VH-VL binders against q9h9l3. Designs and how they scored, part 265

Target 1, 176 residues: q9h9l3
Amino acid sequence: PRKMVAIDCEMVGTGPKGHVSSLARCSIVNYNGDVLYDEYILPPCHIVDYRTRWSGIRKQHMVNATPFKIARGQILKILTGKIVVGHAIHNDFKALQYFHPKSLTRDTSHIPPLNRKADCPENATMSLKHLTKKLLNRDIQVGKSGHSSVEDAQATMELYKLVEVEWEEHLARNPP
Key: E = the ipSAE of ESMFold2; O = the ipSAE of OpenDDE; V2 = 0.75 times the mean of E and O plus 0.25 times the DockQ between their complexes.

## First folded at step 13 (VH-VL)

Design D82 (framework fv_amlenetug)
Fold by ESMFold2-Fast, scan of step 13:
Structure D82 (fold): chain C 176 residues (1-176), chain A 120 residues (1-120), chain B 108 residues (1-108)
Amino acid sequence: as target 1 above (176 residues)
Amino acid sequence: EVQLLESGGGLVQTGGSLRLSCAASGFTFSNYAMTWVRQAPGKGLEWVSGISYSGEYTDYADSVKGRFTISRDNSQNTLYLQMNSLRAEDTAVYYCAKVRYYGSGSFDYWGQGTLVTVSS
Amino acid sequence: EIVLTQSPGTLSLSPGERATLSCRASQSVSDTYLAWYQQKPGQAPRLLIYGASTRATGIPDRFSGSGSGTDFTLTISRLEPEDFAVYYCQQRYSSPLTFGQGTKVEIK
């Protein structure tokens, strides 16, 4: 086993007109894709918009959901000191109200060699769905019932593994 | 120690009503989601209803929707199940249980149950 | 609704023997949402395993859980007299919450 994990979060809309993104589910997988954490999370603020088409979250998931404060503690215990891989991961960290060191953060939406392998512009922000289809020949986020954060975290780890050696060497020569 | 004590069960006629209570102690009740699970004589476990830590979110098994109402009073550390329009198939031991927040949806502590017998 | 099917319905074994209990889900369940319970006659259920493989507090190490996806197993490595009981698997991956029908472990 390696000291690297991948994370994907699902958010719901809270605050005025549901424009604030609040954590409602978090999935964390290890290097091999085994699930370390996968829980529904109850935001401290009233949910205005479940964003079900994308999040897969429904009112019924909130019944046994872990309160945000407790879930945050559990999640941060897993992430602390590890290399954390995600896609547009700044959104996940913002929802967690957490600062993870840039030196230990890997964002698959901003890895130029990964875009290059997918025949995409190196500096473009490509969706997880697009990169997964192009590089792993796998369809994720299928249908209208919402995304699986476990599926997304697993795909994100597999994408990173395609460029891991090259990108870790780049980061060693060019520390963030 | 964590304790859950159910009360309010008994014999009731079809169409009648009962209110079950679950008195909780030994943990911060207001931080945890709670559930009711029932077991008919000689049968397996059936989830009935759940409620979030604040009482804001509730859910019910289809068999009891519109007839049963789950509620809680965090100031008194008590969980309730209001049962209306009772039917013979509602005859069961009713357990109160505490939700565990890692391995979410598992129930780490259970009361001893209260028997509800619905007869015609 | 996810249906959990337990097998066998009854295991007739002697103290000291190994018990292997199966739980099959009608569709894939995340490991974090599968639990096992033990119930003795006249008693409330007791949580044994959560997250498919993690033993609950106070549960002896002769109990172990394994599995992923749709196929889960509870193993009791060496049956003690107090282990003869009914065992239930449970999922919360999808609403409504469901339990398996139970496997009875009885004395041969």
Scores: ipSAE 0.639, ipTM 0.831, lowest interface PAE 1.1, mean pLDDT 91

Design D83 (framework fv_amlenetug; at its last fold request DockQ between E and O 0.86; V2 from the best seeds 0.70)
Fold by ESMFold2, fold request of step 15:
Structure D83 (fold): chain C 176 residues (1-176), chain A 120 residues (1-120), chain B 108 residues (1-108)
Amino acid sequence: as target 1 above (176 residues)
Amino acid sequence: EVQLLESGGGLVQTGGSLRLSCAASGFTFSNYAMTWVRQAPGKGLEWVSGISYSGEYTDYADSVKGRFTISRDNSQNTLYLQMNSLRAEDTAVYYCAKVRYYGSGSFDYWGQGTLVTVSS
Amino acid sequence: EIVLTQSPGTLSLSPGERATLSCRASQSVSDNWLAWYQQKPGQAPRLLIYGASTRATGIPDRFSGSGSGTDFTLTISRLEPEDFAVYYCQQRYSSPLTFGQGTKVEIK
């Protein structure tokens, strides 16, 4: 039995006009929702737009933040050899400058049985907020003070558990 | 072995200025955020200021904002605290401390402290 | 600003006894950002616990941390003579970083 973790990241704007999304927080939880990692991360490039309304990131969070190269090493050590669950997880991996093996990746934004349980079109990309409300009867990402990557990672794991047996069997029959 | 050595403390009159230094060794100073924490005689610990590993980001306690300036020289492995417009309530032992990543708000190594006394 | 309130202010115990120190936050604090320090007279603080429950390098097994949200606890399972000191909790979940006011553990 492979260990499973869920990941969620928050990004800030770097580069010209703040258009590049750079990693500024990462949270990883285990199968039971216990926090394995939750750190603010200082991008290697100057931050142009904190995107605070959505990211929750402010200047003061960067003062003690872990430099990106160090944080990336810490995070990848946790992810190695594990099934990694996320929502639109390609964005998280892009911010980490990392590609996890597809056979060990689970993306709750692209699981047809999960959409069906939520009475959503199977081919649609549904928000984490929407799926969590429909399937777990919980409100996440409440207010304008920013998302919590811990809360989002925990919700992502709970959503995956709803379809875990079915989807793992599907992937075993249809290897990515 | 990680070592942090503060210097520059002493007796100063109200309104005066003082510069504290913290010499670092035994670790790659330029990879780590650094902090000043103070302790008034007979009192608890108070965070004063922090600075990111590159020096680009700084923050200050409200009680010192506008009067104190944190800085670092990564080529000399030295952290500084410039203290201006000193007040009696700034009297304290001043510690420099290294930020621990993974638990990044914790301070895993501290200097011995340097005493600053501000007289009326 | 998150205020950390420690209790009791002073804990008078004998060697071999269990010490239980409390830290209450004025707002919820994630476990990852709560730490405990020990300070003996004339010495700098020493990191004991980070992430609410993880012992720092070289810290004996008799020290343990627990709690979440607003309520955190440091436990010393069997006090040794060298454990009589002042203990501080600290958070960095929100700026400014704050410390509790301290709990003094002293010989009864």
Scores: ipSAE 0.580, ipTM 0.831, lowest interface PAE 1.9, mean pLDDT 91
Fold by ESMFold2-Fast, scan of step 13:
Structure D83 (fold): chain C 176 residues (1-176), chain A 120 residues (1-120), chain B 108 residues (1-108)
Amino acid sequence: as target 1 above (176 residues)
Amino acid sequence: EVQLLESGGGLVQTGGSLRLSCAASGFTFSNYAMTWVRQAPGKGLEWVSGISYSGEYTDYADSVKGRFTISRDNSQNTLYLQMNSLRAEDTAVYYCAKVRYYGSGSFDYWGQGTLVTVSS
Amino acid sequence: EIVLTQSPGTLSLSPGERATLSCRASQSVSDNWLAWYQQKPGQAPRLLIYGASTRATGIPDRFSGSGSGTDFTLTISRLEPEDFAVYYCQQRYSSPLTFGQGTKVEIK
């Protein structure tokens, strides 16, 4: 079997009125939930909006943050050749300015059997928080201090493991 | 070989000023965040201040905020700490340290330190 | 600020013995946000462990770190003469960055 990791990123607002989403934290966990990477990342552009309520990122986190170019290289070394699991993962790949092969990508926001287990419409895009509560009986993203990308990556991996066997079989029969 | 060399320490009266320098070599200084950590005689380590690779972001311990200013000159591979309104409690060995990326906020290389003694 | 409390304050041991050093955080710290340093008299600190359990380059395998949440441990499996020093834990999870007060490992 091919190695599998889960990723979750936090973004801050850059560009005009803070409307551009730039990578400011990335967490990657292995199949068992052990952390392989968790770093604050310094965007190359000036941060206009920290989006702290959701990102958990504040100005002081930028002092020791890894510059984007260096962080991107570190992250891509971990992701290359692996099955990468995420939730709405296209946002993470966009922030990384990275293309990961669709055949090696697993998006828990677009897995019909997972929605089915949660008693949700198969084609609906359900939040990570909702799926985690329904299927794992675990509360994540609580409070107003921002989300933990480690917690989100761990939850994402655990959600995928619930449907891994049936979904890998589906993908083998219906390659992307 | 990575090397950090501090200078500028010495004896100063309370209320005085000192400027510490840290000369870096053996790595691309302009790519790394840097920090100052101090240690009072016979005491433990206390983080003082940090600065991002470009100098855009800085942070300070509450005990030095408003009195100390961290800065850097990437063209000269040098980190600075301007210390104003010095107090007896600022007496310490001041270390310059390099931030490690992949474990950012841990410090992989340290200078040997420069002693600052503040007397009344 | 996150307060790191190290115990014991002083650990008196002989070469060849196992040293176990504790660091407890006042609030939960992710595994990746804790580091350990060694400081010998008259010298600058040296990074031993980062990410709670990853040895820094050049650090002998007799040094190991473990723990999660609020409780972390540095273990030296078999003390060598050069290991008698002060050890500090550090968190980088929250500003300001903080160090523990130190554990002195001394002979006898």
Scores: ipSAE 0.723, ipTM 0.871, lowest interface PAE 0.7, mean pLDDT 91
Fold by OpenDDE, look of step 14:
Structure D83 (fold): chain C 176 residues (1-176), chain A 120 residues (1-120), chain B 108 residues (1-108)
Amino acid sequence: as target 1 above (176 residues)
Amino acid sequence: EVQLLESGGGLVQTGGSLRLSCAASGFTFSNYAMTWVRQAPGKGLEWVSGISYSGEYTDYADSVKGRFTISRDNSQNTLYLQMNSLRAEDTAVYYCAKVRYYGSGSFDYWGQGTLVTVSS
Amino acid sequence: EIVLTQSPGTLSLSPGERATLSCRASQSVSDNWLAWYQQKPGQAPRLLIYGASTRATGIPDRFSGSGSGTDFTLTISRLEPEDFAVYYCQQRYSSPLTFGQGTKVEIK
């Protein structure tokens, strides 16, 4: 079987009024939760809104940040050929300006068995925080320091593992 | 081979100014953030300042804010540290160091350092 | 700022022995953003470990890093004569970047 990784990205606001979501941090963990990649990333455009309360990103983080072009190359090398797990992962791919094959993508925000297990409507979009609390009895994204993309990626992987067997069988019978 | 060579250190009086340079070679200088780290005689390491690959973002230790300015000339592969209003406690060997892509904020290559001595 | 406290201050050991160095952070260092450096007298520091557990290029496998949160450890499985030096931990999580005060590994 293919190797599996989980990804979570933090974005800042660029462009007019900061409406463009630009990648500012990316974390990738393997199946065991080991960090494969975790770096601050410098957007090519001026940052208008750091969105710190959510992203955890501050101006000082950009000093040692990896240029986006280079970081993107590094990240894509890690993702290539792997099953990529994420939560609302389309946002991460959009920020990366990269789209992983659908057949190799797993979005924990759109897995009905996972919601069922959490006593949520199967077709509802539940937050990572809620699912993590309900199914893993773990609090993430707490405090005012912003999100930890590593923590979120690890939580995402752990959530997926709860339904991996069932979901992979489903996908095998119903390829996207 | 990556090389970093500091220069500009020397003896200066309290309140004086000094400009350090770090000549880089063996890697694409303009692609990497750079940092200054100093070490007082017989003491440990202290981070001084950092600068992003393009120079757009800079950061400083509180002990040097308002007095030191980090800059770079990517066309010359050179990192600079302008030190003003120098104090006795600024006496140290000053190292320039390269920041890694993986493990950003870790320093994978260091110069041999240049000694700055501030006397009263 | 995040204060890194290393212990012990001095570690006296013989070649061939195992060295265990501790680095404790005043607050949680997220995502294992901790590095270790080696410095020998009259030399610049050398990066040993980054990301808490990844060896830098050319670093022998007798060096290993571990830990998370506030507690980190550098281990030298079998001390070689050239390993007697001062070791510093450093966090890259938040500004200002900070170093521990160092642990001196000296020959017994």
Scores: ipSAE 0.828, ipTM 0.913, lowest interface PAE 0.5, mean pLDDT 95
ESMFold2, look of step 14: ipSAE 0.531; ipTM 0.820
ESMFold2 (binder alone), look of step 14: mean pLDDT 92; pTM 0.941
ESMFold2, fold request of step 15: ipSAE 0.499, 0.535; ipTM 0.803, 0.817
ESMFold2 (binder alone), fold request of step 15: mean pLDDT 92, 91, 91; pTM 0.939, 0.938, 0.938
OpenDDE, fold request of step 15: ipSAE 0.720, 0.724, 0.725; ipTM 0.877, 0.879, 0.879

Design D84 (framework fv_amlenetug)
Fold by ESMFold2-Fast, scan of step 13:
Structure D84 (fold): chain C 176 residues (1-176), chain A 120 residues (1-120), chain B 108 residues (1-108)
Amino acid sequence: as target 1 above (176 residues)
Amino acid sequence: EVQLLESGGGLVQTGGSLRLSCAASGFTFSNYAMTWVRQAPGKGLEWVSGISYSGEYTDYADSVKGRFTISRDNSQNTLYLQMNSLRAEDTAVYYCAKVRYYGSGSFDYWGQGTLVTVSS
Amino acid sequence: EIVLTQSPGTLSLSPGERATLSCRASQSVSDNFLAWYQQKPGQAPRLLIYGASTRATGIPDRFSGSGSGTDFTLTISRLEPEDFAVYYCQQRYSSPLTFGQGTKVEIK
């Protein structure tokens, strides 16, 4: 299989009124959906808002969480040199304070053929939940307990696989 | 070489107090979460308390909430457990252990343990 | 609280034999949050397996972990004399962190 992984991160609110998004969980899966990384991450700044309804993160998850600097090093070792798939992945890279080459980045929120298969406008930004339901007939992010970043990363990889051949051909003809 | 050395155990009366210490060496103590796990004579392992690398976040087993306080001094590479209102069922060997990152809360290094005996 | 139930309570075997130890959780545990420990009399526990199936540093190949969801297994393919000990599973999926009651592997 390709040197390809999918990533999904959960963020909590730090800074004034919790407006800054800081990394608090990261999940990475391989091409087949096997988990390569899944850790709670402790931000360097005080957490003001856990955003639990979306993140699934609570105060008790922070006790044994990996400090941001250590987690970042672990994550970057996995991502470096690989094709990285994500949904609205710029948010994940921003939270990681990391630059990944555009040529090796695949964002399922900005792949026109994927929206086309879902009967959505090609240039619209569709949620991961919507695309997964439409194209994989699978419900993710169910309930009020927050999102599973493992589930989201797995869904993201499966969505990309639906358009992988045609999108890689497009990128070969139109390098980023 | 990673080493964790517990101290402060001994015999104490019910209702009494005791403070355990764990001296850490061989790793950057201030970067790692730490935990206390106990084992009553002839029984299995029971998690007692945990603390984040900075000391900002702590958690406790229900059996010790309100009676035990975990703390740490990163400048001295030392973990503490302050035990108040001790009961006979707190009698156990107390281990300090280092949290492994990349393995979700497993404990990769343990101290030798210190025995706490609570009697009337 | 997630309860971990280990079976059998005691396993009596001879050196060279295969040991299979079970750990069953009262509710589903992500495999990333399941670990196994070995404890010898008078000694602290030693981490054997984390993430259900990954051997810790220095742990011999004869030790292997498997399982997902609620059912987990620790296997020792060919028992050495030093392997006779008590084995504990542990979950960190939910607070409080819990251990199984232990399986004692003893000489027949």
Scores: ipSAE 0.673, ipTM 0.841, lowest interface PAE 0.9, mean pLDDT 91

Design D85 (framework fv_amlenetug)
Fold by ESMFold2-Fast, scan of step 13:
Structure D85 (fold): chain C 176 residues (1-176), chain A 120 residues (1-120), chain B 108 residues (1-108)
Amino acid sequence: as target 1 above (176 residues)
Amino acid sequence: EVQLLESGGGLVQTGGSLRLSCAASGFTFSNYAMTWVRQAPGKGLEWVSGISYSGEYTDYADSVKGRFTISRDNSQNTLYLQMNSLRAEDTAVYYCAKVRYYGSGSFDYWGQGTLVTVSS
Amino acid sequence: EIVLTQSPGTLSLSPGERATLSCRASQSVSDNYLAWYQQKPGQAPRLLIYDASTRATGIPDRFSGSGSGTDFTLTISRLEPEDFAVYYCQQRYSSPLTFGQGTKVEIK
C-alpha cells in the first residue's frame, strides 16, 4: 500500500571494448520486499562483456530476455509517481535512460544518517554490501557468481526503512 | 488470434536427421523469443531449446546440445529445429511455444505439437 | 540442472473440492521464477500462473499460486469438471529451463 519501491539493476558491457553500461536485468520490490518486477533485459546493442562476476548475467539469460524498449516501458510504469529507493541509483536511471524526480528519489549511498549509524563518514559513498553487513547483520553479494538484483533491492529497502522517519522529516524541511 | 503450427515430424531411424518447422501468425513474431518443448509418450514436459527475438542468442538442454540447432526466419514468421544424430530417447511430441514477456521464460501460447518417432 | 519434484503424483477428487498441488525445487528458484501449466489429454499445455502467483490472461480466479524459494503450491479452490487434467510446474531461474514430472488431477 505505500507508494514506495526499491530498484536494483544489473548492467553488461556494450560498445567499444565493452565500456558502455547497458541494462541487462532489473528488479523492483515493494515496501515489504515483495517482488513487483524481475526480468532479464536484452540490450539493443551487441553484448561485448557480460561482467558475470558482478552482474550474474550469462549468454543463456539473453535467450528469453525482454527487449530493452519493452522492458523500459514496463519499468517506468511501475516507477512513475512513486518514491524510488536505490543504492547509487543514478547508475540505474542512466541505464534506463530515465530521469526520476529528485523529490521522489532516495539514494541509500547518499543518506548521511545511514553512514552515521554504520560508523562511517557522513559524506563517504559506502557499498550496499558494507552497509547491509553493518546495519542489518546480513551478508549479500556473496561469492563470485554475480549479484542478485532482487537481494540487493530488498536490502536497499530495508536499509532505507532504518532511517525513513528521520530522512523524510529532513526532506520535508529541506526539499531537494 | 495467435496460432502456432508445427510440421516436419515423422518416423526416422536412429542416427538420422529431421527438420521441424513452426509457422506463427496472429502476433508480431519478430518481437518475441520462441522455444521448443518436447513430451515423450506417457511422460512429462522437457524443455529442448530457445531462441531470442532476433535469432542472435540460443540455448539448449544438455541432452540435445551439439545435435540440435534452433533457428528462425523473421521474414517468414517461421521457427525451425534441425535435429541431427537422432536417438531413441528423442522420440516425443515436439511443441513450439511463444515466450511471454513479463514472466519471461514462461510460455503463453503453444502449437498442437508434431510427433517424432525414432526407431532402430 | 534444477530438478522440480511434484507431489502427489495423482490427486483423486470430486467436483467442488479444493485441490492443492506441490512443487519442490532441488535448489532455490528464488524471486518467483516459477510457472504452472495445465494439460488435457491430446492437447498442448496451457499457461496458468507465472512468477509463482500471477494468473495468466483468461485464467479463472479459482486458480492461485503461492510459495517462494524451494516450495511452491498451486491451489484450485473449487474444482470444475474442466479442471481434471495434468498440471506441471516450470522454473525459469536457470538454464536449462526445467519442468516437474506432473500431477494428475482425476475424478474420484
Scores: ipSAE 0.627, ipTM 0.845, lowest interface PAE 1.3, mean pLDDT 91

